# Designs tried in a protein design chat: VHH binders against LysM domain-containing GPI-anchored protein 3 (LYM3). Part 33

Target 1, 370 residues: LysM domain-containing GPI-anchored protein 3 (LYM3), of Arabidopsis thaliana (Mouse-ear cress) (q6npn4)
Amino acid sequence: KSTIEPCSSKDTCNSLLGYTLYTDLKVTEVASLFQVDPVSMLLSNSIDISYPDVENHVLPAKLFLKIPITCSCVDGIRKSLSTHYKTRTSDTLGSIADSVYGGLVSPEQIQVANSETDLSVLDVGTKLVIPLPCACFNGTDESLPALYLSYVVRGIDTMAGIAKRFSTSVTDLTNVNAMGAPDINPGDILAVPLLACSSNFPKYATDYGLIIPNGSYALTAGHCVQCSCVLGSRSMYCEPASISVSCSSMRCRNSNFMLGNITSQQSSSGCKLTTCSYNGFASGTILTTLSMSLQPRCPGPQQLAPLIAPPDNVPKELMYLPSPSPSPSPEFDDIAGGGSSIAAVPAASPGGATVSSSNSIPGNPANGPG
Short names: E, the ipSAE of ESMFold2; O, the ipSAE of OpenDDE; V2, 0.75 times the mean of E and O plus 0.25 times the DockQ between their complexes.

## First folded at step 19 (VHH; framework vhh_6fv0_2)

Design u4 (from t2 with T101V; at its last read DockQ between E and O 0.60; V2 from the best seeds 0.71)
Fold by ESMFold2, fold request of step 24:
Parts: sequence; C-alpha cells; structure tokens
Structure u4 (fold): chain B 370 residues (1-370), chain A 121 residues (1-121)
Amino acid sequence: as target 1 above (370 residues)
Amino acid sequence: QVQLQESGGGLVQPGGSLRLSCAASGFTFSSYAMYWVRQAPEKGLEWVSTISYSGGDTYYDDSVKGRFTVSRDNAKNTLYLQMNSLKPEDAAQYYCAKPRVYWNPDWLDVRGQGTQVTVSS
C-alpha cells in the first residue's frame, strides 16, 4: 500500500503510544495491557524504579504515560499488532477501544484485526488482537534522530499547545503529519516527533537500533544497562543499571574503566576525555568501547532528566480547569435513579510534586548524576 | 461534523470510464490527505488511492495504477477519481475518506453512503 510513510514487512522501529489511564491501575496492569516490560515503561516516563515494590504501585486514573512499543508494517501500513486483550465482564468493543485503550484504536479496527473470531457475541475471556497506530519515519525528524509518539487529540487541544507540551513546533507537527494547516479534530491521532538519541550498535546486537527520547531512560542488556538521552546535547549515556541482576562484565577491555566512566583532564592542548561507552548486547555479552579524544573545553556534568517518584496524582497542569458554578440542590432530595453527579470542585492547589535524585544510580563522580 | 458525499457511480461496460466525485464539509478539507477505498461483496474495505493535502502527491494500489487518477479541488472541497479501462474486478461500492490517524489509512472516516460502480458486459 502507499501511505505518507511507506514500509515493508521486514522493517520495524521503536515508538511510543500516548496512553491515558481510564481508571486506577497498577504498574503491572498497565504494562500487561500492552505486553511491555513494566520497569522499561516506568523509565520511558522518567519514573524512579528504585522504590520498593514499584511494579505494584497504583497509578491514578487520567495519568498520561508514554508506552514503548515496537512499530511494524502490516499490509504497507505502520501499526503494531503485538498488543492482546482478554475480555472481561461488561466489555464491549466500544468500551475496549474508547476507555481501556484510551481512543488509540476503533471498534472497527479491532473487528478487522480479529476477523477469524465471531465477535457478534463478545464472550468473557475472548483474546483480542488490538491494532495500535505508530510511526517510524526512518527514525528521524528534520534529519535528526527522533522517535514518534501516537497522540490522541483531546477536545481542549490546539496544535500550538501540543507543540509546546512536547517541545516541538507547529510547523514540524504539521509537516510530519502531512497536513496543509494546523487544524486538528478531537479523537484523531497525531504523530508527535520526540527528540531522541540513537545508538550505533553493530547490527548483530540484540538491541540494535536502540533509540531513547531526550530526557528519558531505557533498560537494555537484560536489565543490566541503563541508558539515558541527556538534555540539550542529545548524546546517549549508558551506565550499569540500579537493578540487582546477574550481568556479564561491564569493564572496557584492557583498562580499569567501567561502563559509564568519563574522565577528563584540562591541559594546554584542550580537554583530554576518556570514555567507556556501551556498544550493544550480543550473545549474552555487554559490549564496550574505550575512546580517547581531545576537545577544546572540558564538558560540564551531564544533564539528565530528574527521575520522579511513582505518581499518586495527575500533574496539576493537565488537570487545571476552572470549576463551573455550583448547581442548586434541594435540601431533602434523595437520588431517584442509579447515578451520581460531580459537583464543582475546588481549584487545584499549586503543585507539590517532588523530583527525587536516585541514590542507586552508579556513575562517575567527575561527570554524571550521583 | 465530518460529511462526505460520493457520486458519479453507475453501470459501465468493460473498458469504459467513470468519474467519481466526493463533496466534503465539516472539516478543513485542504488540511488533510484524502483516500479512496472500495468494498466488493463479501470483502472488507480495500485501499484504492491517496492524494496529499495539496494534490501534489498521488498514490495508487497496484491493481488500478495507470488506469485510475485521483485529483482534488481545494477551492470546491471536492475529491475526484477518474477511472479508465474499467474491469469486472473494479466493481464495488466506492467511498472517499478522511484519515483519523493523520499519517496513514490505518483508521479512516468513511462517513458517506458511497457510490456503486458496476462493470458488466
């Protein structure tokens, strides 16, 4: 098929789904909805995974999360078929599409993807393939590394507001989506380019093609290596992960340098920089590269996005809305039908969200977090 | 509210021609790529053609390439499909569509009644 993003069945990329929780869900429950690694999901959102029992933490309804997925090509169209859903009591194709998956899919798409199953009667326990939209665009935006977020347009959104929220421009959003003007409709799905760090791993590495949005984190090498896309420079920085697992050596060969070590020395010739870098994961082995360079000036500390505590509340910026005038209520009136009303709520207080520094992130004291 | 109205279908002999039209309203037509899709009996929707928002780029399914031409008039909010050298396999209900997923036809607004094309000798 011809689309604005042509593709073939053999190419894939990493991408993100913009997902809004329809109810309170544990981290593991959200991860199960998309068949993704729960700790990788948390790190894609800069959520600190060092908290005890973090996978059982309850995330609040209406929280927005970026869900890391693999974007494939099906019949010449970019989409993911990796997501499966087991139906529950009271599910309909409408509720699954609009609520459970946050409007990322339509009931008709679910029907088409499951055409070998009779869905006219939706039995409890039926396993459905959930086709989800994604984009690759050759992993680039304006000739720079990028990763694409599938974003469900809300009724309050403007293209300018979305551009500001995701640190891009109206022009770029319009061009990426092949639009003639920045006119968006609620419920439509917009591709949002996110600045990213790409890797140069050898093709035989199992994590070949690793790409990380700026200001976020990823786990790789069997949870042994944590990589970051540093703020501003968009360079990839990898170090031993804070998770205690059995790992192969992370030492650069023929040196005392460990993965993530950066040593700098100012001299009359400039800055002598020595770096032990991650070079991919192959055959159970963590590959490293020791490099030395001269630069005009020694770089300052790497700026990584702060990790945040697992959220208990939705961020105030997304929830702020002027309250409507209170409705009158009769003094002796009882609820006559089975329903509830939401009265005007107090305006949200200024945010008190904390950003915790991780005490468990290994790093080079001369250059890096921790 | 997105409104799409297809017209121009009919009965034609093999090798004949038809020109389909799609009148659009309820959205900014010139902002979006537009699609032609078709549905034959006992089959799902099949993609036929795509045209960019400006009309500068056109794309076709292999089965119609060289025979069909998509075009648009943004001043009149109208999409067209010129169908030449029609074959019996082209018989279907034809629909125009606006994308819901802006970058591909993964999810399309097929809101019109469509227009029937029949090809018989």
Scores: ipSAE 0.630, ipTM 0.814, lowest interface PAE 0.7, mean pLDDT 81
Fold by OpenDDE, fold request of step 24:
Structure u4 (fold): chain B 370 residues (1-370), chain A 121 residues (1-121)
Amino acid sequence: as target 1 above (370 residues)
Amino acid sequence: QVQLQESGGGLVQPGGSLRLSCAASGFTFSSYAMYWVRQAPEKGLEWVSTISYSGGDTYYDDSVKGRFTVSRDNAKNTLYLQMNSLKPEDAAQYYCAKPRVYWNPDWLDVRGQGTQVTVSS
């Protein structure tokens, strides 16, 4: 099979699914649908995990979530086969595909993925493999770190709207998806590049390759460390997680700085910046690095995406991506161009002047030697 | 609404040729890579060929490589599959497909009704 994203069978990457809830569901129920960590799912959406009993919070129908998944390579094609669904009463392959998984998969694909099982009658409690779309594109977009969101196009969506929503461009969307024009149809699944922060953790770290989409959060080091990708930046910031229990020391060696501590002192010579940064997780130990730098100016506060309360309602702004109002066709005001009869002034016959001139100028020589 | 209509199938002898056509409507045909897939009796859907949105790139399953040629006319919103040197193993219902997932050829559930190709002596 041909693909614009070739892969090798051993290669995995982090990816995101755009998922719209078909009904009110608990956080844990949504997470279960995709077999993901509910806390990770919430942080991917900048939802505050410090809320009491947040895992049992009921998320409203039509809420859009970014679901973090692992993207695999199967027979040279990127897809996820790690998700399983246990059938419920009244489930059909159609309802599972279109409603439960919001069009991320087709009934036919479910059937193919479960070819060993007779799906002619769906018994309650049947475990189904749910193939899900995902993309990696080598973790980059235009040579910058990126995570790719698989986005199911809705009837109200436009390429421009999607581009705006996810802080990319129509051109980029078109190119990434190898489209001839930015035309989309409802039900299509678009790869949306999200700007991301890539970690520089050592290769021996268990969280090597951590990548966080811009404006999102992630837990690492056994839920002891919370990292964020600073808004509008490619800088990752990590701090102790609010839910941290029984974590290794988060102190920078030979200092009083704790993970996430930043001090800045402006002087005539510049800004002295001291930072205790996260450097990965290895052998059960949180690695920290103390860095000191002199900068011309002290940086402003880090613009971290605000953590939001678990939503009870779908924000109106997310439901109504205003269809770009059809630009009013410029009413070509038929300016009845009053035919001012500009009188054809008779173009005078300018005369034939002959001028001849000759000149000759000469060939000079020059020598130079050495 | 996206519509795909395959035609050109029929009965042919081994070694014979057929040309399939697919008429597309309800979407910007020239924006999408298009696919040919086939399904033989009691077999799953099999990928046959892909052509890029411009027609500049073509891909084939190994089983049909050198025998089949995919082409498209974007002005006519039509996809073609020239099938030469047909074999009994090529007998199937042939479908043209619009991808839902542009980078993944496994999401080819948007198809026409298909056209039957039979290869028999």
Scores: ipSAE 0.884, ipTM 0.957, lowest interface PAE 0.5, mean pLDDT 89
ESMFold2, look of step 19: ipSAE 0.568; ipTM 0.803
ESMFold2 (binder alone), look of step 19: mean pLDDT 83; pTM 0.842
OpenDDE, look of step 19: ipSAE 0.725; ipTM 0.884
ESMFold2, look of step 20: ipSAE 0.471; ipTM 0.725
ESMFold2 (binder alone), look of step 20: mean pLDDT 83; pTM 0.840
OpenDDE, look of step 20: ipSAE 0.805; ipTM 0.920
ESMFold2, fold request of step 24: ipSAE 0.545, 0.471; ipTM 0.785, 0.773
ESMFold2 (binder alone), fold request of step 24: mean pLDDT 82, 82, 82; pTM 0.822, 0.830, 0.825
OpenDDE, fold request of step 24: ipSAE 0.880, 0.878; ipTM 0.954, 0.953
ESMFold2, last read: ipSAE 0.563, 0.548, 0.604; ipTM 0.773, 0.790, 0.809
ESMFold2 (binder alone), last read: mean pLDDT 82, 82, 81; pTM 0.835, 0.822, 0.819
OpenDDE, last read: ipSAE 0.874, 0.869, 0.879; ipTM 0.952, 0.950, 0.954

Design u5 (from t2 with S31T; at its last look DockQ between E and O 0.26; V2 from the best seeds 0.57)
Fold by OpenDDE, look of step 19:
Structure u5 (fold): chain B 370 residues (1-370), chain A 121 residues (1-121)
Amino acid sequence: as target 1 above (370 residues)
Amino acid sequence: QVQLQESGGGLVQPGGSLRLSCAASGFTFSTYAMYWVRQAPEKGLEWVSTISYSGGDTYYDDSVKGRFTVSRDNAKNTLYLQMNSLKPEDAAQYYCAKPRTYWNPDWLDVRGQGTQVTVSS
């Protein structure tokens, strides 16, 4: 099979599923549908995990979520086969595909993925493999780090609306999906590029290749470290996770700095910046790096995506559009530069001073001999 | 509503030729790469060929490479499959498919009723 995204059997990447809840579900129930960590799922959506009993919070129907998944390569084609669904009373392949998984998979695909099982009668409790769409595109979009979200097009969707919702362009969406025009139909599944921050961790780190989309958070180092992409930057920022219980030392070696600590001191010579940064997880140890730099000016506070309370309802406005992560629109304050009419001071006629000076200084002769 | 209608199937002898057509409606045909797939009795769905939205790029399964040619007429909203040097192993129900995923050939559940190709001496 030929694809615009060829892969090898060993290639995996991080990917996202766009998922809309078909009913009210607990956080753990949603996570179970995709066999993902519920905390990771919440953080992918910038939901604050510090809330008590957040895993048992009931998420409302029609809520849109970004579900983090691992994208695999099967017979040269990108897809996920790690998800299993246990059938319930009154389930059909159609209801599972269209409702439970929101059109991310077809009934036929479920049948094919479970060809060894007689699915003519779905017994309650049958475990089904659920193939899910995913894309990697080498983790880049237009040569920048990106994660791809698989998005099922709804009848109300437009390319412009989708582009706006995910902070991309119609052109980019069209190109990424190899479309001849920006025309979509309900049921289509788009690969949506999300700008992301990539880690520079060493290859021996278990979290090598960590990538976080803008506006999202991720846990690493056994849930001890929480990382995010700094707004307006491609830099990853990591700090101790709020749920961390038993973690290895997070101190920068030979310093009093802890992971995530940043100090800045402005002087006449510049801004001295000291940072204790996360450098990956290896052999059960959190790796940290102390860095010192001198910059002309001290940077402002790091802007991270705001964490939101677990939602109880879907605002009508958001039923149609995922909350754009507030990219701070640079309010270009149009400083209407008041055109102060700088009066043309008349170019005074520089007088031609003739200075003549003659001085003759004499050519002394000297002798030197033999 | 998206509609796909395949035609041109029939009975041919080994070494014979057929030309399949697929009439598309209910969507902007020129926007999408299009696929040919086939299903033989008691076998799963098999990918045959892909053509890009412009027709500039074509792809074939190794089993049909050099024998089959996919083409399209975007002005007529029609997809074609020229099949030459047909073999008994080519006997199947042939479907044209509109992809749901533009980048992945596994989401091809949007298909017509198909056209039967039989290859027999």
Scores: ipSAE 0.830, ipTM 0.930, lowest interface PAE 0.6, mean pLDDT 88
Fold by ESMFold2, look of step 19:
Structure u5 (fold): chain B 370 residues (1-370), chain A 121 residues (1-121)
Amino acid sequence: as target 1 above (370 residues)
Amino acid sequence: QVQLQESGGGLVQPGGSLRLSCAASGFTFSTYAMYWVRQAPEKGLEWVSTISYSGGDTYYDDSVKGRFTVSRDNAKNTLYLQMNSLKPEDAAQYYCAKPRTYWNPDWLDVRGQGTQVTVSS
């Protein structure tokens, strides 16, 4: 495993950001901070999307969410530049970096990423590109499918606590991050490997390479198909999504079976198993595969992670006490989609050090310990 | 809390050598990979070199390979950059840095004040 992940400009992969709400925010407001689909964000956190008006539900301050993002390659470096933020009254680059984005970015990185704008005086309503960290490590961990979470270390965290929370080991965390010891500092960002299910879709599918953390869910096929990573077996299971959208046929060809149907029948020669499986999304069409087999024993029911109701408060096991008084939830203007990739222009000294996110670091990969 | 202090810069003729040092305190130095970066006038901050936590793996920008050598002494909490065969394009303010992300050189936690390297023409 390499600590510094080599990549090319056309090499995009999936990743997760660990985000803690700095104040009460609607689902749509959190999704707007990251330009992600609100219902996909909820499903990535096993939050039931079948509730009425779920996108306007108010999520509580200090709630932790895994934000699904696309991890791009910018000048040989893995990071995301698709996140935009429109400044509000009383914003500073410091408050945007440390509070709004939870320490996932620094003020100087924001300044460098927005070199086309003079940020010495930060006007209300200024649109900023927010660079965000990500890693993919070829979607594997110890030869198993994995999806990587960028996690900002808190003051109360221990490496053992983080490992337990995300169902991994201290040894694996230290190896993945090429650390000499499990000694972490607040504000560090760890790459946390989450065990995952990978898809076997054909290469021509638009969702080729779909990968879902164990015990989690994803939407695909234009919101028509909901997939999950089955606990234990880590196999991918897909069924029609619980939201109402116009969809192409989900019937397996030449059968009465619908996508997600699994039936078993005892016979004299064993268990006859029939499945209608999702095989990717191509050219607006939901692809299905009908499979029939005989097995010695009928399999048990699929064990999917339970969905939870949209939370109104932070579960006590995740609460950090003492909690600062919550600020009123800020309103966010609609953020136009489709930001462009912006190579950062570092500010010349004096007047502050800046991190480079531009052509100042040529595309030589760096590797961690072997 | 985390402190990094660079030293060893100065004026050198083309083809000359300098050895930069970085004294680290306020964190467990031996846990982290360490970085050298530089900033020249009218250019952004540029990655120069990376060294693994143990010193067992080293990485260099193509422009400095074969001329620069990064090393560390974990017992002294000190990072070094030996710069040989210096060229005018190497002139810059040099910084050592502790990473925030253990995998991405663009996410640095803290840098020192830097040390200036000047190469006369």
Scores: ipSAE 0.517, ipTM 0.808, lowest interface PAE 1.7, mean pLDDT 81
ESMFold2 (binder alone), look of step 19: mean pLDDT 83; pTM 0.833

## First folded at step 20 (VHH; framework vhh_6fv0_2)

Design v1 (from u4 with S31T; at its last look DockQ between E and O 0.56; V2 from the best seeds 0.54)
Fold by ESMFold2, look of step 20:
Structure v1 (fold): chain B 370 residues (1-370), chain A 121 residues (1-121)
Amino acid sequence: as target 1 above (370 residues)
Amino acid sequence: QVQLQESGGGLVQPGGSLRLSCAASGFTFSTYAMYWVRQAPEKGLEWVSTISYSGGDTYYDDSVKGRFTVSRDNAKNTLYLQMNSLKPEDAAQYYCAKPRVYWNPDWLDVRGQGTQVTVSS
């Protein structure tokens, strides 16, 4: 796989930060730490946003979330400078770095980013820029699309465990991080390549370059459109979002098809496929494309990762707790095997469209979460 | 418990040479790319050189290219910087560094105490 290179362009991209909550926080409070849209944050973690008052839901300490951010190129280095923090009583640069931001930044990096502010005494109410590490997909035509997660290595992690958790390989992890062996250190930050769907929107679209990890979701077009990267196929599927907001028409021109409608029919000539697909957001307008095509065989139904209820607690398989000793399975494997490409994968909600894979170490049947 | 200890600095005349060393412990040295950075008085930290984990690829700032050579001995957990044709603008505190953010050299919070290089005597 491809090695992440230093940047030379001022282009921006989508990226993800792996964040572990230091305390119980409302959805809006976590989003405020990163200046990100709370509902977009929830969707990036496959959390159902149709629940009432979901933004005021209290998320538990130690929950792991993928935080969607914009990644910039600054002096040849990919980093985000959009995160700001207002200091509180008893904060130190150490506690802000290690606890509040989960080790995604160091105290020294905070100090460097705030050199125009006197930090020798850290007064309450001081506004700090929090620089955060990120990476962008290289964009070559010969590389599969990837979206990078900045992951803080835990004391219990192994490279094999991380690879299994995020549906990648030890080889890809070592290659993208330019490492000679899979030897990782707790507290260091690893780039995790997530296989993704790229969009083909025109360059004039405000969401040009939208990229979504396989089995995940994104909110775009001013909260009007919800897109996902279909499990196993890496096809992007977009439909009207479940949020009530004022939106331009989502109907495909000269048809009764709404955005996200797909109709297929097997015939003697092959499969007739009619789709109403999303083509980007421009000048306040949701762009749609009605397509009719013939294929040799009709595709099966779209398989999207199930949305989960807003979590009240952390899945035990992702905690540092040792498993009880009742079985021949290694206790470390139980902890390491709790991860999928979706962070914090609790028991499925009642009556979901969940398709589970076996929970064993990989053979080819593990192509999706749950 | 990562430890990096630089040595080999000193006073040289313009056009002279020095060889810096960095002894590493507390991590698997042969796994990671390593970096040399420097800081002159009243200036920020500047990247000087990078060497890949195997030593097979080397990279240099334009100001030192052709004059400096980075190398490593993975059996001895030691990083080196051979500095030739030294100029007064090369005078600085030199540090070796290990990446904390594995893919991003600007996040080099893990560095040694440094060794002083002085030119102009």
Scores: ipSAE 0.481, ipTM 0.740, lowest interface PAE 1.3, mean pLDDT 79
Fold by OpenDDE, look of step 20:
Structure v1 (fold): chain B 370 residues (1-370), chain A 121 residues (1-121)
Amino acid sequence: as target 1 above (370 residues)
Amino acid sequence: QVQLQESGGGLVQPGGSLRLSCAASGFTFSTYAMYWVRQAPEKGLEWVSTISYSGGDTYYDDSVKGRFTVSRDNAKNTLYLQMNSLKPEDAAQYYCAKPRVYWNPDWLDVRGQGTQVTVSS
């Protein structure tokens, strides 16, 4: 089968779905539609999980969400088959595909995925496999860490608008999707690369390969550790999760530092930085690493995306606009210090000596018989 | 509105040849990879062939490899499938499809009415 992304049957990866709510739904209901952790879903959207009763919060219709999913490989094609939907009263394959899942799947695909079930009469309570699109492209875009979001094109969308919404370029979108031109139609599903942080956790860690979109959060280590992709950076920062109840020790070995602690001391010789960093989760243990470094200058405060309260409404303006990408950090106006044009004296053209040397070394003959 | 219209099907003997055509309209044909799929009686939809938007790359199911050739004329908004050495197993309704997902051939719900290919002695 022809695919832009080759894969093997054992190969899974992280991906995102762009999903627009078709009706008001509780956080848990939305999460259930995709069989994802509701907390993970919220953090993918930078929603504050410490918000009181956040799991029962009703998300408004037309809200756009990034849904974290596991992307699989089936018959050499990237797709997700882990999602199941329990049919409700008045459901049709069409309504499920077009409304409930926002056009991420077609009625025919649902039928094919459930070929063993007679779907001629859709009974209430029928469990359906819902195939969903996903892409990973080895977690990179233009050789940089990226997470791919599957985005259903709307009638009001333009390539430029989508690019802007997700802080990418028309060219990048075109290339990622192997398009000959940036022309899209409603109902198309685009892979949208999102700037992301990739973890450097060891391979034996259960959260090996953790990747977080820029400005987003993720939980790991059994909800004990919260990691963030720092805004405008490729750096991942992890700290104890706010919802952590019973977690293994988060102390850096042989130190008084706890996970996420950073100390900096500026001196004449530079900035001494000490950091207790997260290094993955293995065998029920939170791995930590204490690092000490000397830098010329102490780093500024880490710019993490602010967590937002769960939304109650979708502003009309946002219904048509892609969720604001985190505002690019103010361009530090490079105060172009007036570097005085020290007149570089024209270094003299030293004369390239011709050395000719010929040497002929001879073809020795050697012998042997047996 | 996206429209796809398949033609060229018919009855042929085993070993015979057919050339299918698909006329596309309502979208920028030249920007999309295009697909041929087929559905035999009491069988599911089967992928047959894919051609890249430029026509530079072609892909085939193993069952038709070496016998079928996909091509396209972007100036005419037309997709073709040359079918040689036809077998009884090739009998099906053939569809051209526009992908919804550019990187996934399973999202081929945008199709024409199809053209019937029958292979019989």
Scores: ipSAE 0.588, ipTM 0.833, lowest interface PAE 0.8, mean pLDDT 87
ESMFold2 (binder alone), look of step 20: mean pLDDT 83; pTM 0.838

